# Ledger of designs, part 9: VHH binders against Mitochondrial Rho GTPase 3 (MIRO3)

Target 1, 175 residues: Mitochondrial Rho GTPase 3 (MIRO3), of Arabidopsis thaliana (Mouse-ear cress) (q9ma88r425to599)
Amino acid sequence: RKVVQCFVFGPKNAGKSALLNQFIGRSYDDDSNNNNGSTDEHYAVNMVKEPGVISDTDKTLVLKEVRIKDDGFMLSKEALAACDVAIFIYDSSDEYSWNRAVDMLAEVATIAKDSGYVFPCLMVAAKTDLDPFPVAIQESTRVTQDIGIDAPIPISSKLGDVSNLFRKILTAAEN
Below, E stands for the ipSAE of ESMFold2; O stands for the ipSAE of OpenDDE; V2 stands for 0.75 times the mean of E and O plus 0.25 times the DockQ between their complexes.

## First folded at step 5 (VHH)

Design g40 (from g1 with S30R; framework vhh_8emy_2; at its last look DockQ between E and O 0.44; V2 from the best seeds 0.00; counts 0 for: pae E 8.4 > 2, grease 25.5 > 24.2)
Fold by ESMFold2, look of step 6:
Structure g40 (fold): chain B 175 residues (1-175), chain A 119 residues (1-119)
Amino acid sequence: as target 1 above (175 residues)
Amino acid sequence: QVQLQESGGGLVQPGSSLRLSCAASGFTFRSYGMHWVRQAPGKGPEWVSSIWSSGSRTNYATSVKGRFSISRDNPSKTLYLQMNSLRPEDSAVYYCAREGIYGDYFDYRGQGTQVTVSS
């Protein structure tokens, strides 16, 4: 697959916008989805090297930030069909952020199951350079094991080691 | 105008129970997720609990899980926090807060109600 569509979920201040900014791309959008004043979609597009692969075979990764409303998602079942990988970012120092990300994952998983979609879901622990909230390791390990996904992928707000995350996203999309 | 008014706080002994209420007005209460947040003197705000707009899902900070129970009554526009097995560490001003609509955790909160747990 040449282009990978990654949907980015997570509460405010977890690092969604910072991740997209670090990805250094221009927004990618299908012309048929543009409409004046009807929706607000955010994309970042760039090329990512696969581990051990020569760069002339790199894949294009599109990150789509999903906005959250109090009364539901701004994401239709039809829009979810385009999802190749879903990631759920949380602030590892903030217990509310973790619980909100788990809520989002549960909602997306329900919609995907009801619609017959199968795509990998990844948890991303942001701000790992800060102290984790109490029981963070035990809680994140328990929940990810219970729902059958990999342990959260750490990224630091200070170190900016996000290129490895993008490669892991591509690897997950191919599984 | 959005208004949130907490009540039910007080001075109690460790191991006691209290029930907090939050009366909401000026918005469509049943359309918003709601939260309890607390703040002890000289400390930053600490998230305590959340409840979805429908009431179908609740979440708790680890420090209160198993002791506190959040609930809501959408017809009466009221949010509740049942606090059991209270500890001195639970002493704080408790605020009810409305879920933010643009990715903010909380866009409005009330004036708060004081809970003091002391021997």
Scores: ipSAE 0.014, ipTM 0.490, lowest interface PAE 8.4, mean pLDDT 76
Fold by OpenDDE, look of step 6:
Structure g40 (fold): chain B 175 residues (1-175), chain A 119 residues (1-119)
Amino acid sequence: as target 1 above (175 residues)
Amino acid sequence: QVQLQESGGGLVQPGSSLRLSCAASGFTFRSYGMHWVRQAPGKGPEWVSSIWSSGSRTNYATSVKGRFSISRDNPSKTLYLQMNSLRPEDSAVYYCAREGIYGDYFDYRGQGTQVTVSS
């Protein structure tokens, strides 16, 4: 498969829009594209290339910010059918952001399991340019260990430090 | 229209307990995740606790974990926060907040109830 569909989950101000903008080469602006409540879907599409390698096997990555339009807290079963990989992004300086992302992960995992969907999940620790909340390291390690996923991937859209994330997303989708 | 109304706040001594309530109306309460947030004077809003729509999952800020307990009664459309072992640093206006339809923000909150912990 040459196209990978990545569903992007995360609470408000987690840096989802900033990440999508970075992916398509737009300048950092976390607030400008934060259209909470105005649009149900936000997409970013780009090719992910291997550094220094010219190949016809380059993958197209689609980042889809997931919006829930159903009346309620739960994701619809059908919404996850096209997911090849899910990332859960949180503000590493905000304890609520972390907890909400973990809740989202749990919810999505449950829905996926019940629906028979199988895809890898990644945690993304955003805004690493800020001081982490006090228990961030311990909590992130504990939770990721408990649920059997890799440690959160640190990024900073503000600093432009997102280069490895997209490759890791693709790698995860291939496994 | 969506309405959230907090109650149960007051002045209490350190170590005491207090139970907050939030009466919800104007929406299908059982379908939404609910939260408590608080704001102390001179400080920004602080998340306190969350509960899923079904009540099956709860989360707490580290600062209140082990002392506070969030619960909900969907038939009566009421959210609760049991606060035990209260500390002066728990003093704040406490708000009930609804998780938005997209599941990533708070779209409504009440007017808040004042909690003051002082000797």
Scores: ipSAE 0.349, ipTM 0.746, lowest interface PAE 1.6, mean pLDDT 85
Fold by ESMFold2-Fast, scan of step 5:
Structure g40 (fold): chain B 175 residues (1-175), chain A 119 residues (1-119)
Amino acid sequence: as target 1 above (175 residues)
Amino acid sequence: QVQLQESGGGLVQPGSSLRLSCAASGFTFRSYGMHWVRQAPGKGPEWVSSIWSSGSRTNYATSVKGRFSISRDNPSKTLYLQMNSLRPEDSAVYYCAREGIYGDYFDYRGQGTQVTVSS
């Protein structure tokens, strides 16, 4: 039984909470007394099944919201040790959201390089039920190609279309 | 006490250039990403440009890309925006903004400096 740790990054209002809520309908607050923590992390856990895979080979997927900064300081290299896959979520209708998510990916990639950790990074285009910002399709394709990652994965929490994302996360974690 | 103070705005003709400055105090400037945001009358705020804490990476809204240049001087704790080939639609109050303590939005911005581009 394998547990896949997916770190979820993205600017404010990108749709991180909506994604976690849709994934299992539940979000865990790590600041709760049960965890004896004062952490600001949120996470969601569920089992993901693939068509044609028997239940004893099913994987547990953890979606964990991770802050890129705390008190103005960048995420530590040690914090990335548990990351199997990083996703960077942006609001597909907001140019600031796109640019900040790309910057977060570059920042995390730099920290990972300094630590020697290797994990796949995926861009996630949220709120695809909204109109995209001007030149979004052209720019997102060019930028992801320049970085050497796959094109952004579209989702809509409002329309309930997120299953393709979870499949791609598991595939990326396997190589 | 975090303080951001913009300067350099004014009234200019289309095609002109302006250089905006933002003096920062009350925090470790070199540790924070910085942004320029503008707001035109009757419109919501529009993100214009960003720069990493080190200065090694910059970003621009498509509406200003190729015309505006963001830079910073960490020793003097100053953020700059060089605006070239100004257009009437660039008319707005320009705000210097600090990237939040969580890196996901702005937590402080200055009082703004007015830029008016008029023929």
Scores: ipSAE 0.487, ipTM 0.785, lowest interface PAE 2.3, mean pLDDT 82
ESMFold2 (binder alone), look of step 6: mean pLDDT 87; pTM 0.882

Design g44 (from g1 with G33A G100S I101K; framework vhh_8emy_2)
Fold by ESMFold2-Fast, scan of step 5:
Structure g44 (fold): chain B 175 residues (1-175), chain A 119 residues (1-119)
Amino acid sequence: as target 1 above (175 residues)
Amino acid sequence: QVQLQESGGGLVQPGSSLRLSCAASGFTFSSYAMHWVRQAPGKGPEWVSSIWSSGSRTNYATSVKGRFSISRDNPSKTLYLQMNSLRPEDSAVYYCARESKYGDYFDYRGQGTQVTVSS
């Protein structure tokens, strides 16, 4: 298929809604989250171009926000089978947000392993326009190396700096 | 009716150890992740440590890592925080907090227990 399903995880106020709005071309100031988490399903869809590739086959990237329950299953096996890339977004200025995102990654990785599914996992450092929490760079570098994933990808929806993330999602999905 | 009651705070000297307890009631304790949060006078709340509902995973703020240890006893519905090598900067009111079912905020916390580290 030419559709990439990217599941978006992260704690409250990590920037999930801002990321989804930025992905579809809306401004950070246009807070369009009318549901305020009243549903567990939020989707953003866009057609993405790969720089330098002359191809008539456009890819469709779908970002789906996912909620995870404490020790509960919120991900069905059919949902896990549909996942091409999982991203775990955190507020780079908030140490709790970072630790919660790492916990979500550990839980999702365990569920995927136990169910026989394999997909790449990426950490996303949001709100990089804010000051990072103490030793954030050292801590995040060590943890991602220990888990065996790439270093966190920085973004700022407020500043519009999110294009690098979409390129990395597409690259991860190719594997 | 959810209740969380902290105990074990007090005045100690730098380098001392202290063990905090939190007695939970009014909910299925074994089904919720639990946290310790502290707040010093004039400062905002600071997350200290967390433990999964089963006790299988623990996390610590960088400022306390290697000195503090979180644990739980689900049969007795009690959360613990073992604090070693205490420093003046650890002085705060310590609250135990319950994580919401969706794992993205604290929906209940106790009244707190005061910890003062002073020479």
Scores: ipSAE 0.012, ipTM 0.470, lowest interface PAE 7.7, mean pLDDT 76

Design g47 (framework vhh_8emy_2)
Fold by ESMFold2-Fast, scan of step 5:
Structure g47 (fold): chain B 175 residues (1-175), chain A 118 residues (1-118)
Amino acid sequence: as target 1 above (175 residues)
Amino acid sequence: QVQLQESGGGLVQPGSSLRLSCAASGFTFSSYGMHWVRQAPGKGPEWVSSIWSSGSRTNYATSVKGRFSISRDNPSKTLYLQMNSLRPEDSAVYYCAREGYSDYFDYRGQGTQVTVSS
């Protein structure tokens, strides 16, 4: 539990890159020569001190962006085995972004169930400095309650407001 | 080679129904998710509805949920949008769009005009 691997899902323009850029740390690319296929995986790593512990306990939080093709994920059971927490980020001002993120969550949850993997899933409402789409709060609250997950976590990369998300990821990983 | 052709638009009274069709060609229709997007006069494009490649999942914008129904016929390579209880605010050019790489629309048709007016 020293390393928490958080997989980051979300549609185009949802704010995945902005989130990873705000998560100060190291970013790596696989520079394989393509002799045995390609793994285009991007991730950022940071060391996070556990709040409330009377010690110098360190945990490493890794954010790994998941690339998507067409209308679905080509996730292998092996790839998903490394996931400790999945977050699904959407543009809070864009209703399509929300619906696509929900579809992604449903698909990942189905693959996890079929593979016997268990990890928490969190919705992340990005770009909260913009006006939300009509009835966004009502719809997002209803949907997350229906599927049994926490209400969406608001962030704004433009306003620098992401600290609450990291706390909730670590808390989710402990449950 | 990829072509999407919408039809079925027109001028109708509030409360009326219309069914839009989109004929697809030049690609394996059954392998792609499909969308309906509309653009009202003076506004940006608005996503209306989506359907998975298999037809197993559909989604709707809250503004049309309960009134519109998306469906597809993979053998005939046709996408449909059944529009009921039409309102003046539904007036727009309606486009069918193919789900593209990185969850954006990579192709859309030329559109069909829907005008809801008394």
Scores: ipSAE 0.076, ipTM 0.522, lowest interface PAE 6.4, mean pLDDT 75

Design g48 (framework vhh_8emy_2)
Fold by ESMFold2-Fast, scan of step 5:
Structure g48 (fold): chain B 175 residues (1-175), chain A 118 residues (1-118)
Amino acid sequence: as target 1 above (175 residues)
Amino acid sequence: QVQLQESGGGLVQPGSSLRLSCAASGFTFSSYGMHWVRQAPGKGPEWVSSIWSSGSRTNYATSVKGRFSISRDNPSKTLYLQMNSLRPEDSAVYYCAREYKGDYFDYRGQGTQVTVSS
């Protein structure tokens, strides 16, 4: 597929906006420039090249932040049908942020199962420049193994390196 | 008007058990995830435990895992926290809190004092 739709979930202050800004290389303010009156859109687009493949195999990754309000996600079941990869981002220094992201993954996975949708889910550990919460590695390893997903992918907005995440998204989208 | 009222706190000896309750009103309790948060004197608030709106999933802070158990009764609109093997460091005001998806909490109660002392 030439376009991969990635839905980004995570609790407040987990780093969703930082991830989107880092992904396109734009400041946060640039992402808020909406025409045609839409105030609910927050997304980033980038072109990535598949490692080891030549010529016109570049894919477009679209990262869409799924906003959360009051009783749930600002996302219909119909909209979830467009998801190719679901990303659940958390603050690696905050135990609540981790638990909330896992809960979001479980909730989305249940909706997908009930609707007959199949897409890979990835956990993303943000703010890895901060000290992790106690037993973070032990807990994340256990939970991801129990759920049957890959271990969390570390990123840091301070370092600006998201190449490993891009590679993991492309790999997950193939399955 | 959202209201959360905690009860069940008290003074107990180390190793004792307590069960906290939180009565909810003013919103559809069964539609919201719920949390227990505590705050000890001179410290910031610490998240303790959470439970899904359906009750099918629970989470615990590492400091209380294996000792505390969160549960809910949606028909009676009540949240519970069963606290076993209490330690002096568990002494705090315990608040129940309503989850705001995409944020930590939008409402919390007045709190119930738990003191673990010899």
Scores: ipSAE 0.078, ipTM 0.509, lowest interface PAE 6.3, mean pLDDT 76

Design g50 (framework vhh_8emy_2)
Fold by ESMFold2-Fast, scan of step 5:
Structure g50 (fold): chain B 175 residues (1-175), chain A 121 residues (1-121)
Amino acid sequence: as target 1 above (175 residues)
Amino acid sequence: QVQLQESGGGLVQPGSSLRLSCAASGFTFSSYGMHWVRQAPGKGPEWVSSIWSSGSRTNYATSVKGRFSISRDNPSKTLYLQMNSLRPEDSAVYYCAREAIYGDYSYFDYRGQGTQVTVSS
């Protein structure tokens, strides 16, 4: 009943697969049509307890990786029908990754608006190591403010970062 | 001090077999689920296989089902991946990873340094 469908976008090598592999509920490829060249999708599912509930109440968070090829594959209106929240992940040490993630967010937001869909969009800054050359904080803050979304959410291989991201996804989906 | 050390990679011909090992130390190995993850040059990481702490249940990515077999030996604190009918697309660095639980979330808290597998003629 309380299923939150989180679509995960981001450029190649941004850390989408790493995020899904770190979030282990049940991670698997779609086995239904291997002989027909189906979209290579990964799903990670976990049950989350809701804060402040007297009785134990489970909410299912589903992370669905959406693959957009750099050669101009465009999402159809139908692809976004099941989206409750969209996250756009980028490598915080790579300016190209940031620019591509922003472009993806603009494309998805445009399709959603044109289709009458309403869902929150969140930027996620992934760090694969100590992030020696991050995108300028002022630029990322200005861009997210101009679009009307929250500042990018940082994640690393650290315990608390992943938990904080999932909490923010669930909170965004409730609005 | 938690450590995971992979071994068994190498250069092999298509159709060959390899057995990867992961030696675990610094924690109660029998209490944790374990995973194999791979990463090819220029690609993101791909989950390959998982095994429950008891060894009673295993899961596999569709790309490796029927060819790969995950197993564990809790007394020796070792995780294994038996890879049969290897293909060029299996070429990657293979990592073993420990499953951790934080509240109601599951994630990888430790990964090894990896072992290189190259399938080429």
Scores: ipSAE 0.000, ipTM 0.146, lowest interface PAE 15.9, mean pLDDT 71

Design g52 (framework vhh_8emy_2)
Fold by ESMFold2-Fast, scan of step 5:
Structure g52 (fold): chain B 175 residues (1-175), chain A 120 residues (1-120)
Amino acid sequence: as target 1 above (175 residues)
Amino acid sequence: QVQLQESGGGLVQPGSSLRLSCAASGFTFSSYGMHWVRQAPGKGPEWVSSIWSSGSRTNYATSVKGRFSISRDNPSKTLYLQMNSLRPEDSAVYYCARELVYGSEYFDYRGQGTQVTVSS
């Protein structure tokens, strides 16, 4: 069976929980997330709202939300070895969220390079139904070009654009 | 035992400069990114600036770009914020914060804060 391991990064309130709950078909549940102190959360997604964009039988996308405990720690090199594709989610209306996601990507890219791992990295602009912070459009274009990745992929929980993101993740992982 | 202690705040006139310091202890300071966050009365916390563990990369909120400068001294385990051309709207309690890694729920180990008041 075909399995794609997608590591999900992003600062608090970036919209990760809402997006991940859309992938698994659950409504947003902040109370459940408040009790989650684990380093990793796993979501297995076989189908999305656009069935026609899904690959052949038995293909499963595993979304692994990378979290930390209150005392903080670095992601292990061993854990990153399983990554087929990494996505970095930020709140497109929040300047801190953007800067934090970029810093996360840079740090993960450094660890991957030092460990000899190669996997695609995608920036995901969440909450695109909200207005972006000042200079966000200019800054996001320059930064993604400078680090050699595609422009941020917009997504809105209200518009249900999760199928497009699912397709882009699978496509990136196949290369 | 992780501790962050801010200092350098005070009452200053508009157009003045202040330098904030944050003394860190109880962890390997050189291994963590650091942030400055501020909170004005009646408002939520606002991210101000961040610096990588090595000091090689800095970021700033649009409201302070060109006026504020973040720096660090890893041997002395100290974080700094140089604030120039201060405005009344910069009045807030300024907090030093240690970065949480990967999908942070909140800023880890925030200090007690130092009050900055910009008023005539």
Scores: ipSAE 0.000, ipTM 0.241, lowest interface PAE 13.0, mean pLDDT 71

Design g53 (from g1 with I101T Y102W Y105A Y108I; framework vhh_8emy_2)
Fold by ESMFold2-Fast, scan of step 5:
Structure g53 (fold): chain B 175 residues (1-175), chain A 119 residues (1-119)
Amino acid sequence: as target 1 above (175 residues)
Amino acid sequence: QVQLQESGGGLVQPGSSLRLSCAASGFTFSSYGMHWVRQAPGKGPEWVSSIWSSGSRTNYATSVKGRFSISRDNPSKTLYLQMNSLRPEDSAVYYCAREGTWGDAFDIRGQGTQVTVSS
């Protein structure tokens, strides 16, 4: 597909803003004032090209941070209709961040299943330059296996290591 | 107006049990996940436990796993934390918190209730 919409979920301070800011081009745009106070949106957009090919293989990747503010309504099934790939980002050094991201994934997966929507879900371990909490690797492996998704993808804003994530998003969107 | 009001704190001896309550008002309680967060003197806030909006899923920090139980009563709009086998390290102000927007940890928290565990 020509446009891949990647919805970005994750608890506060998980690294969502840092990830969006690292996306090439005009990587961050705050449009929260345009949402009538019920949804706060942040997004980053860039073109992705395959080496050695032009035009027909070009894709636009959109990273859209998902927030619902003010009225407290749950994420609607209609809101998920535009999702091509969902990523759930957590701070790999913070136990709360991990548990919250897993809860978000479980809820989004339930809404998608109930609505008949199918899109890949990926866990993203941010801030891998920090010390991990004691059970992070074993617990995250078990949870992702239980729900049938790939092991968490590590990234670090400080180290600039985010290229593997974008490749994984595009690969997931193809299937 | 949206409010969360904690109660049930107090001074107890190590090994004792205590149940905290949180009364919610001004929003549709049954539509939100809820959390307990604590803060000890001189330390930052520490997440303790969370519960899904339906009550079907709960999570606990490793430090309290097996000792604490979170529960909710959606008809009465009340959140609970049952604390068993209390330790001096559990001494803190306990806050009830509403899960924030998708991506925000907590958008509303109460005034807190003090729990002191000492001999």
Scores: ipSAE 0.016, ipTM 0.417, lowest interface PAE 7.9, mean pLDDT 72

Design g54 (from g1 with E99D G100L I101K; framework vhh_8emy_2)
Fold by ESMFold2-Fast, scan of step 5:
Structure g54 (fold): chain B 175 residues (1-175), chain A 119 residues (1-119)
Amino acid sequence: as target 1 above (175 residues)
Amino acid sequence: QVQLQESGGGLVQPGSSLRLSCAASGFTFSSYGMHWVRQAPGKGPEWVSSIWSSGSRTNYATSVKGRFSISRDNPSKTLYLQMNSLRPEDSAVYYCARDLKYGDYFDYRGQGTQVTVSS
């Protein structure tokens, strides 16, 4: 049984909270209390079993939202030590959201490289139930090719379609 | 006490150039990414361009790519937007904004400078 820690980055209104709310958590300390402190990091825990085997190998996926504070957040190399996979969520209908998510990925990738950490980075296109911003497919394809990562993974929390993302996170973590 | 002061707007004809400036005070300018945002009458705000704290990375909205250039001078605490080949649709109030470090919204905007592109 492996624990996969996935750090979740993305601009405001990109769909981070909606994605985290898709997870059912029963194995966290405040489950009975539901204490929502405004300064706390948001965690979502999901236990995934591989199909086809009765005695399945259980994998625990932990999504940890990286929140920004008013006093200035400093992303350090120590903060990335626990990261197994980083995902960068953007609103597929908003050009600013895309550019912000790409900037976040570039910054995280630079810190990881300078620190000798190796973990996969995935772009996640949220709100695919909305029309994409003009030239979105051409720009996202070009940029992901330029930075050497896979094409963005589409999801829609409104349509309930997030299962493909979970499989891709777990697959990426196996490398 | 964070302050951002835009200047350089005006009335110009199509095809002209303008250079906008934003003077920053009350914070360590070299530690923050900066943005230009515009708002035309009757429309919501539109992100135009961003620049990293070091100046090593710049981004542009597709509508201005190839015509506008964002730059910064950290010693003088000033942000610039060089606007070339101006079009009537570029008419708007232009605001500079300080980015939260790794933030997903602006923690401060200036008062704005009006750009009008017409004959």
Scores: ipSAE 0.022, ipTM 0.478, lowest interface PAE 6.7, mean pLDDT 73

Design g55 (framework vhh_8emy_2)
Fold by ESMFold2-Fast, scan of step 5:
Structure g55 (fold): chain B 175 residues (1-175), chain A 120 residues (1-120)
Amino acid sequence: as target 1 above (175 residues)
Amino acid sequence: QVQLQESGGGLVQPGSSLRLSCAASGFTFSSYGMHWVRQAPGKGPEWVSSIWSSGSRTNYATSVKGRFSISRDNPSKTLYLQMNSLRPEDSAVYYCAREGIYSGYDFDYRGQGTQVTVSS
C-alpha cells in the first residue's frame, strides 16, 4: 500500500500533538503539507524510504488526530472506513493515561468489529524519557495480549526516538 | 440534562467498609464508561477506578487495588464502589464521572461528590 492512513487516539496530554509535530518536522521542506487545508482537524504527513531501494517502494504515512463526535466516546461507522492503522497513545508515566487509552482501544475495536471493518491496532507508550509507572509497565504486555494486539511501542518525542513506531506501522499495514 | 448523584460516604474507623453509589440520569447510561475520582484536602484529583460501558472490564489505581471493587447496574443506571479495608489515606471527596474527551482527565460530567473520612 502506497499511502497508509493512521488514526491517532489518546487521552488529553498523552503526546498526540508532539507526535504529529515530529512528523511535520521531518517533512519541513515538503511543499505539499496537508496541514494547510481549511479544516479543524490536524494531519501530519511523512514519507518513509528504505535504504538502497528504488523510490517506487517509498510509502507515505498520514497521521491524523481523530476527534470523537459530540456524543462522547462514540465514533461514527463512516469515520473508521478510511483507517488503515489505529494508534492509541498514552503517557507512560501516568496510570490514568494508560487505562484511558486501553478503554479507547476496546471501544474502537468493538465498533470496528460490529461494522465489519478490519484494521490493526497499536498501543504507543509516549514520554519514555519520564519515570514510568511500574504497574502499567508490568501489566501492559499482558493486557495487550489479552486484547489480541502487540505490546506497547515506546517513543519519546523529547528525545526524538520514533523510528520503532514507523517500522511497526509499516509492518502492521502489510498484514 | 445529565445528572450524577453520589451517596454512601461517611465517617468510619480504619479497617471498615463503605459502599458508594452514583445514580445517573439524562443520558444512555449503558453507552458510557464510568469512573470514580477522589480528591483529598490539599491534593489534586486522583483517578481511583473505571468500568467499561458493558461492565466486562474494570481498572483500579495501585493504591486501592485489592481493596476496592467497582460495579454497575445498567438497568437501574447506578454505579457502585465497594471500599474495603479503609485506611486514613483513603479520606477524600469521592466523585463519579462520565467518560468524555473534552474535560480534564477526559471526563465530561461529574457529580457533586460524597465525603469519606477514615479516622480513629
Scores: ipSAE 0.012, ipTM 0.380, lowest interface PAE 8.5, mean pLDDT 72

Design g56 (from g1 with G100P I101T D107Q Y108H; framework vhh_8emy_2)
Fold by ESMFold2-Fast, scan of step 5:
Structure g56 (fold): chain B 175 residues (1-175), chain A 119 residues (1-119)
Amino acid sequence: as target 1 above (175 residues)
Amino acid sequence: QVQLQESGGGLVQPGSSLRLSCAASGFTFSSYGMHWVRQAPGKGPEWVSSIWSSGSRTNYATSVKGRFSISRDNPSKTLYLQMNSLRPEDSAVYYCAREPTYGDYFQHRGQGTQVTVSS
């Protein structure tokens, strides 16, 4: 049994609270979001284990929304030692949201590299039902290739989006 | 509480340069990231540029990248936008905005300064 710590980064209004709610589903019988995803809150949520007929490897996912300050003060370098997967979420219709998420990823990746930490980084494109900002596809392709990570994972209200993200997180977390 | 006052707008010809300033008060300027946002007639607000609280990181919309430069002077509590190679499509009211604690980048903004690029 292994616990996978997923740190969720992203600018205000990128859809962090919506992601957490979609990811959890009815795991905790919580079917409402009262505070509308406050930007000043830390969230830690326990996810269901990976299903299997032979209990060779069971994993529990924990998603933590990370509080980020624009002065580069995120989680301490020491706190990043607990990160197994870093998720960077942005509003696919908002160029500011994209640039801020990339900024966050670049800084987290730099701290990890300088500290000798190794963990996968995933970009998540939220609100894909909205029109993308100009040159969004070209920009996201260029940046993810430059950084050496996979293309952004789209999420929307479609039922398959979150299960695909779940699978990618589990795959990335395998050491 | 948050007060932001833009200046430096005007009427210029295509290819010209203009420098916008924003004087901030009512909050600890050095603790917040800052933005420039513009709004053209009949259109919604468009994010133009951002700068971190320390000035160590800057971001630009693809439409202005390579032409505009954002900077700040924390001791004087002033934000700047240097606009070069201005185009007619840059015509808009330009707003200085503070990074929000909740809501979007347009929540804490000034009254704006008009930039018109016309020949």
Scores: ipSAE 0.130, ipTM 0.557, lowest interface PAE 5.5, mean pLDDT 74

